# VH-VL binders against Transcription antitermination protein NusB (nusB): the designs that were tried, part 5

Target 1, 140 residues: Transcription antitermination protein NusB (nusB), of Caldanaerobacter subterraneus subsp. tengcongensis (q8rad1)
Amino acid sequence: MNRTEAREWVVKMLYQYDVSKLPLEKIFENFYEEHDPGEQKEYIEGTVRGTVEHLEEIDREIEKYSKDWPLYRMPRIDLAILRCSMYEMLYGNIPVSISINEAVEIAKKYSTDDSPSFINGLLGAFVREKGLEEGEANDN

## First folded at step 23 (VH-VL)

Design AA2 (from Q1 with light chain Q30M)
Fold by OpenDDE, fold request of step 25:
Structure AA2 (fold): chain C 140 residues (1-140), chain A 119 residues (1-119), chain B 107 residues (1-107)
Amino acid sequence: as target 1 above (140 residues)
Amino acid sequence: QVQLQESGPGLVKPSETLSLTCTVSGGSIRSYYVHWIRQPPGKGLEWIGVIYHSGSTNYNPSLKSRVTISKDTSKNQVSLKLSSVTAADTAVYYCARGYDYWSGYFDYWGQGTTVTVSS
Amino acid sequence: DIVMTQSPDSLAVSLGERATINCKSSQKVMNYLAWYQQKPGQPPKLLINWASDRESGVPDRFSGSGYGTDFTLTISSLQAEDVAVYYCQQYKSTPYTFGQGTKLEIK
């Protein structure tokens, strides 16, 4: 499992946590029953748990840049993607360019036709406002 | 709110192709996951397949070789084709909206259209 | 495929009494379980998703429970309008599959 695949699982688990209302431990349990994260285990668990831990803060940030589209109206997959990406940029030491690009790609696969541009725009605005530096790294 | 409506011929001859159309209103199929589900007379429900926003499809393996689902975004319609039909394909056919890619429950349904396979 | 089995196939309950319908999956589906109500000549209507979350507009007398392989739909106080066939459906994996249905009637 590479980092890109791992990130997709992070997003999916965040999504599950959001919509299913299952305890996070059940989500992890199910994941490990079906998948072997291998070298990505720390990233996956750290990112999911970290995102959940900072969920309120992250959601507040998302809301700042989504005034016309409240969180409760947002596609749940988009929300999961945004939560993951923002955590990565704020706490995960993931380069901005990578996080945004990967977020957009996940949206293309699993969300709506409008989701990629929406996510890209929102995250871009977030990065500008926070003064986060864009960078490139090979984390695959 | 979103509405779905099935349409097509109610009678199909054996070995022919069943063709149905699902017309969606109150929303764009670009953001919807449209499923087809059928129900033989007096029996339960069988999931046929889905078309995703991207246009990709996923079919029930039991029907995969005979099923084609497509969409026309300009008409906001989704089509179902089932080839080589037999009497076993007689059923009420529903199109339904799935919640999203990762949640395959159906929150909106069409009224269904009856298709009878008979000579 | 994940096989969904409901029990009983048919149930008669007096008005105001509790109705209980069970659904078992051949494999673990977590809480990826929905319940539908279908009346004659109508499509199925979504009642519950995620095993226990009521859909908007569904009366609170309907409740769902369960996790893994065993699920239950409960109507705490049966009303006349509740006469229908009820289906469980797993959406943990494709192909999505339904139970065979439970016909609920008034005793």
Scores: ipSAE 0.902, ipTM 0.943, lowest interface PAE 0.5, mean pLDDT 95
Fold by ESMFold2, last read:
Structure AA2 (fold): chain C 140 residues (1-140), chain A 119 residues (1-119), chain B 107 residues (1-107)
Amino acid sequence: as target 1 above (140 residues)
Amino acid sequence: QVQLQESGPGLVKPSETLSLTCTVSGGSIRSYYVHWIRQPPGKGLEWIGVIYHSGSTNYNPSLKSRVTISKDTSKNQVSLKLSSVTAADTAVYYCARGYDYWSGYFDYWGQGTTVTVSS
Amino acid sequence: DIVMTQSPDSLAVSLGERATINCKSSQKVMNYLAWYQQKPGQPPKLLINWASDRESGVPDRFSGSGYGTDFTLTISSLQAEDVAVYYCQQYKSTPYTFGQGTKLEIK
């Protein structure tokens, strides 16, 4: 499995975590019964677990840039995409432009007609304003 | 708020094509996926298929050779065509909103339209 | 195809009593399971998604449980308006499939 396919699985597992309310271990168990991640196993598990471990902070960042779009009203696939992309940009080792492009492509495939534009705009605002926020305090 | 309404002829002759339209109001088919489900008289429910926002489709294998689902986004409509019908295709036909791409349960249903395959 | 089998085919329950309906799938579906209520001349109405999550506006006397292949719909304290046919549906994989239905009547 390549990294793009693996990221789609990360998004789907974060979606499952959100909507099915199952513990991650059951989600991973079902995944391994049906699929072979190959060399992407560490990436998939690390990203899913890491996103869930930092979920409150990640959701706060998403809410900050969603402007009058509370998370409970957001399409659940969009939220899963944003959670994955935010984790990667905040804690992962990936260029932000790649994370945004991958998020938009997943939205085109799985979410709504308006999702790619929404996700691109939200993540773009996050990246731009995060740079402005860095000028205030270097330690935080 | 979202409403779905099926329309089309209630009577279709054997071997011809059944053609139905689902008109959506109070929401946009750009944001969710419309499925077709049917229910023969006095019997249970059978999923026919879905059209995704991209225009791609997924059909029940039992009907796949005879079914076409299409959409017209400008009219907010989804259509069903079922070719070569027989008496076994007599049913109430529903269109329904699937929750999203990965969750195929149906939170809004049309009222249903009865199609009888005649003589 | 994943076959969904409900039991019983019909049941009669006194007002205020508990009704239970079982649904079994031929393959594991995790908790990708919905329950619907259908009254004569009406479309099905979604009651429960993800095996146990009540839809908005559904009375709390309706509850669902189960995981894997065995699922239960419970109505605690039956009301006259609950007379209907109830269907389970899996959405783990296509084709999505429904149980054959359970007719619930007042005893």
Scores: ipSAE 0.829, ipTM 0.894, lowest interface PAE 0.6, mean pLDDT 91
Fold by OpenDDE, look of step 23:
Structure AA2 (fold): chain C 140 residues (1-140), chain A 119 residues (1-119), chain B 107 residues (1-107)
Amino acid sequence: as target 1 above (140 residues)
Amino acid sequence: QVQLQESGPGLVKPSETLSLTCTVSGGSIRSYYVHWIRQPPGKGLEWIGVIYHSGSTNYNPSLKSRVTISKDTSKNQVSLKLSSVTAADTAVYYCARGYDYWSGYFDYWGQGTTVTVSS
Amino acid sequence: DIVMTQSPDSLAVSLGERATINCKSSQKVMNYLAWYQQKPGQPPKLLINWASDRESGVPDRFSGSGYGTDFTLTISSLQAEDVAVYYCQQYKSTPYTFGQGTKLEIK
């Protein structure tokens, strides 16, 4: 499993945590029953747990840049993608360019026709406002 | 409110192709995952397939060789084609909206359209 | 394919009494389980998603429970308008599959 695949699983687990109402530990358990994260285990668990831990803060940030589109109206997949990406940029030391690009690609696969541009725009605004710098592309 | 409506011929001859259209109103199919489900008279429900926002499709393996689902975004319509029909394909056909890619439950349904296969 | 099996096929319950419908999956589906109500001449209506989450507008007397392979739909106090066929449906994996249905009638 590579980092791109691992990120997709992170997003899916965040999505599940949001919609299924399952405990986070059950979500992990179910994931490991079917998948071997290999070297990505630390990233996956760290990112999911970290995102959940900072969920309120992250959601407040999302709301700042989505005034015309409240959280409750967002596709749940988009929300999961945004949560993952913001956490990565704020706490995961993931280069901004990588996080945004990967977020957009996940949206293209699993969300709506409008989701990629929406996510790209929102995250772009977030990055500008927070003054986040693009890191080196060595995270892959 | 999102509404779905099935339309098409109610009678199809054996070996011909069943063609149905699902017209969606109150929302754009660009944001929806539209499924087809059928119900033979007095029987249960069978999932036929889905078309994703990307235009990709996923079909029930039992029908895959005969099923084609497509969409026309400009008309906000989804189409179902089922080839080589037999009496076993007689059913009420529903189009339904799936919640999203990862949640395959159906929150909005059309009223259904009856298709009878008869010579 | 994941096979969904409901029990019983038919159920008669007195007004005001509890109705219980069971659904079993041939494979683990976690909580990727929905319940539908279908009345004659109508399409199925979504009642429950994620095994236990009621849809908006669904009366409180309807409840869903279960995880893995065994699920239950419960109507705590049966009302006349609850006469219908009920279906469970898994959406853990494609093809999505339904139970064969349970016909609920008033005794």
Scores: ipSAE 0.872, ipTM 0.932, lowest interface PAE 0.6, mean pLDDT 95
Fold by ESMFold2, fold request of step 25:
Structure AA2 (fold): chain C 140 residues (1-140), chain A 119 residues (1-119), chain B 107 residues (1-107)
Amino acid sequence: as target 1 above (140 residues)
Amino acid sequence: QVQLQESGPGLVKPSETLSLTCTVSGGSIRSYYVHWIRQPPGKGLEWIGVIYHSGSTNYNPSLKSRVTISKDTSKNQVSLKLSSVTAADTAVYYCARGYDYWSGYFDYWGQGTTVTVSS
Amino acid sequence: DIVMTQSPDSLAVSLGERATINCKSSQKVMNYLAWYQQKPGQPPKLLINWASDRESGVPDRFSGSGYGTDFTLTISSLQAEDVAVYYCQQYKSTPYTFGQGTKLEIK
């Protein structure tokens, strides 16, 4: 599968983690029984595990830019998209414009009519303010 | 509180098209995925299909050649058409809200409408 | 298509006693399993999603368990209002499919 397809699977696995309450290992097991990730295996596992490992920080960032929209009221597919994209922007060395565009395209396909605009606005605000924070702090 | 209500003719002649409408209130079909499910007399439940927010559809393969589900967002309505009906299509027809795109369990159901296929 | 098979087709249980309904899928569905209660002349009512998550307003005596292909709905202390037909439903893949139903009666 290509990277775009793999990212859709990452979002779906983060969604499953959230709604099914299953441990990640069962989610991975089922995925590998039904699909062959090929060259994307390391990306899929690394991104899902990394997002879950940093979930508290990522969720705090999501809440910060949702303008008091509490996470429990957010469509669960939107939350999964945001978790994936925010992890990638913070840790994944992906161009932010690509991450936002892919998040919006996934939202168009799977979530609600309002989700693409919501996700685009939230991630855009995050990118702008994070860049300001990086410009005022130590470079990497 | 979201509510769903089915409407349409209760009697349909063989070979004609069954046509039903699901009217949604207390929410918008821009955010809800409406499914159709039917229950023939003395039988269990059969999933017919779904229309997503994008307008795309997914149909039970057993009915796919005869089924059309469509939506009218301005009226907050979802329609079901089933062509070339026979007595086997006699059932109670329900519309229901699916949780979301990836989770197709049904938390809100309409009251159901009985459709009888008979001369 | 994933075939959902319930057992038994019908059972009778004394008031206050435990009722157990089994549901088996023809292929693995993880925990993508819902349970519904249906009384005559009414639509189905969602009881359980994700195999074990009770819907809001559903009494604590209803519980679900299982993973993979074998699932159980348990009513820990049967009440008169629990007389109904119960359906399981998988939502792992389309077409979504229901079990044939289990009629629960008071013995």
Scores: ipSAE 0.837, ipTM 0.904, lowest interface PAE 0.6, mean pLDDT 91
Fold by ESMFold2, look of step 23:
Structure AA2 (fold): chain C 140 residues (1-140), chain A 119 residues (1-119), chain B 107 residues (1-107)
Amino acid sequence: as target 1 above (140 residues)
Amino acid sequence: QVQLQESGPGLVKPSETLSLTCTVSGGSIRSYYVHWIRQPPGKGLEWIGVIYHSGSTNYNPSLKSRVTISKDTSKNQVSLKLSSVTAADTAVYYCARGYDYWSGYFDYWGQGTTVTVSS
Amino acid sequence: DIVMTQSPDSLAVSLGERATINCKSSQKVMNYLAWYQQKPGQPPKLLINWASDRESGVPDRFSGSGYGTDFTLTISSLQAEDVAVYYCQQYKSTPYTFGQGTKLEIK
């Protein structure tokens, strides 16, 4: 499995955690019964668990940059995408431009017509305020 | 609230193409995933397929060779075409809103339209 | 295809008593399971999603439970307006499939 496919699974697992109300261990168990993550196992588990561990902080950031759009009104797939991308940028040592581009592509595939522009705008504002701008220098 | 309404001919001749339209109000199909489900008289429910916002489709393999689902966002409509119909295609046809891409349960249903395939 | 099998096919229950409907899937569906009520001459109405989550506006007497392959819909105190056919539906994978239905009547 490549990293792009693995990230789609991370988003799907975060979505499942939110809507199915299942514990993460059951979500992982089902995934491993049906799929082989290969070398992506550490990335998948680390990102899903890490996102859930920091969920309150991540959700506060999402609400802050959503221009008063409350989380309960947000498409649940958009929220899962934002949760994954913010975790990656804050903790995952992932290049910001890659995280945003992949978040937008997942939104194009799985969410609503308005989701890609919403996600791009929200993540862009987050990146600018946190000083995570792209460059040759290391970013978070 | 979101409302869905099916429309189309109630009688279709064998071997012809059944063509139905689902008109959505109280929301935009830019944000909704419309499915088609049918119910033969006195029988259970059969999922036909879905069209996603991107225009991609997913069809029940049992019908895939004969089914086309399409959308017209300017009219807020989703259409179903089923070719080469037989008496076995006689049913009430529903359009319904799926919750989202990854959750295919149906929170809003149209009233249904009866299609009879007969000479 | 994931086959959904309901039991019983029909059920007669006295007013105010408990009605229980079972649904079994041929493959594991986690909790990707919905229940619908269909009254004569009407489209199906969503009652329960994610096996146990009651839809808004659905009376508290309706409850769902189960995980994996075995699921139950319970009506704790049957009322006259609950006469209907009930369907389970899996949405774990396409094609989405419904049980054959359980006809609930007043005894």
Scores: ipSAE 0.822, ipTM 0.895, lowest interface PAE 0.7, mean pLDDT 91

Design AA2 (from Q1 with light chain Q30M)
Fold by ESMFold2, last read:
Structure AA2 (fold): chain C 140 residues (1-140), chain A 119 residues (1-119), chain B 107 residues (1-107)
Amino acid sequence: as target 1 above (140 residues)
Amino acid sequence: QVQLQESGPGLVKPSETLSLTCTVSGGSIRSYYVHWIRQPPGKGLEWIGVIYHSGSTNYNPSLKSRVTISKDTSKNQVSLKLSSVTAADTAVYYCARGYDYWSGYFDYWGQGTTVTVSS
Amino acid sequence: DIVMTQSPDSLAVSLGERATINCKSSQKVMNYLAWYQQKPGQPPKLLINWASDRESGVPDRFSGSGYGTDFTLTISSLQAEDVAVYYCQQYKSTPYTFGQGTKLEIK
């Protein structure tokens, strides 16, 4: 599968972790029984595990920019998208414009009609406050 | 409070097309996914299919050659059409709200409408 | 299609006693399992999602458990208003499928 497809799976696994309350090992086991990630295996596992390992910090960032909305009220697919995107921007080398565009496209496909605007606004505010637009490596 | 209400003819002749409408109030179909489920009298439940916010659909393979689910966002309505009906299609038809794209359990149900297929 | 099989088909339980309804899937569904209550002339009402998460407004005498292929709905102290048919439903994969139902009556 390509990286865009792999990122969709990362979002879905983070969603499953949140709503099913299952340990990650069960989620990975089910995924491998049904799908072959091919060359994306390390990306998928690394991103899912990394996001969960930093979940408290990532959720604090999300909540900081989620004006008047506590995380428990947020649509769970939106939260999964934001968790993935923030992990990649905080701990990965992805250009922020690509991360935001991928997040918005996943929201268009899987969440609600209002989700793309919400996610774009939240991630935009995060990027501006952190100054990520000025110095990220691997920003084609 | 979200409410769903089914409407349509209660009697349909064999070989014709069954057509039902689900009207949603107290919420927007822009934000969630309407499913159709049916229940023959005195029997269990069968999932018919879903229409997503994008307009894409997913149908039960047992029915998909005969089923069309569509929506009209301006009227906040979802429609079900089932072609070439037989007596086996006699049932109570429900529309219901799925939780989200990846979790297909149903937290709000319409009252249901009875459709009888007979000559 | 994932077949959902409930047991028993019918159950009679005395008021105030425990009722137990089982549901088995033909394939693994993780914990993607919901329970519904249906009274005559009414649509199903969601009780439990993700095998054990009680819906808002559902009395705490209702509980669910299970993972994989075996699931249980328990009513810890049966009330008269609990007389209904109960259905399990998997939502792991489409087509979503329901058990055949368990009719619960007062003994």
Scores: ipSAE 0.815, ipTM 0.891, lowest interface PAE 0.7, mean pLDDT 91
Fold by ESMFold2, fold request of step 25:
Structure AA2 (fold): chain C 140 residues (1-140), chain A 119 residues (1-119), chain B 107 residues (1-107)
Amino acid sequence: as target 1 above (140 residues)
Amino acid sequence: QVQLQESGPGLVKPSETLSLTCTVSGGSIRSYYVHWIRQPPGKGLEWIGVIYHSGSTNYNPSLKSRVTISKDTSKNQVSLKLSSVTAADTAVYYCARGYDYWSGYFDYWGQGTTVTVSS
Amino acid sequence: DIVMTQSPDSLAVSLGERATINCKSSQKVMNYLAWYQQKPGQPPKLLINWASDRESGVPDRFSGSGYGTDFTLTISSLQAEDVAVYYCQQYKSTPYTFGQGTKLEIK
């Protein structure tokens, strides 16, 4: 599978972790029984595990930009998208513009009518406040 | 609180099209995933299909050649059309809210409307 | 399609006793399993999602368990108000499918 497809799976696995309350190992086991990640195996596992490992920090950042509403009120697919995107921007050495664009596209496909705008605004504010904005010469 | 209410004709002639409307209150269908489920008299439940926020649909393969689900956001309504009906399509028809795109369990149901297919 | 098979089709249980309803799927569904209660003339009511998570307002005597293909709904102390038909439903993949139902009565 390509990286865009792999990122959708990462978001879905983070969603599953959140709503199903299953341990990550059962989530990975089921995924490998049904799908072949090919070259993306290390990206998928590394991103899912890394996001969960840093979840308290990532959720704290999300809370700052959700206008101080509790995260339990947020659509769970939106939360999974934000968790993935913030992990990638903080630890994945991935261009922030790519991470935001991919997050918005996943939201268009899977969440609500208002989700793409919400996610774009939240991630944009996060990027600006953290000083993660990229220069024109940045490539990845 | 979300409420769903089905409406439409209770009697439909064989070979014609049944047409039902689900009216949603206490929220907007821009954020809800409305499904249709039916239950023949004295029998179990059959999932018909869903319309997503984007307007895309997913139908039970057993019915997909005859089913159209659509929405009218301005009226906060979702519609079901089932063409070429037979006696086998006699059932109580429900609309229901799915949790989200990846979790298709139903936390709110309409009261249901009975459709009888008879000449 | 994933076929959901409930057992038994019908059971009678004395008030205050334990009732157990089983549900099996023809394919693995992880814990993507919901349980519904349906009383005559009413729509189904969601009891359990994700195999074991009780919905808000559902009495503690209802519990669910299972993973993969084998699932159980348990009512630990049957009350008169629990007389209904119970359905399991998988939501792992479309088309979403329901068990045939289990009619629960007071013995």
Scores: ipSAE 0.831, ipTM 0.900, lowest interface PAE 0.6, mean pLDDT 91

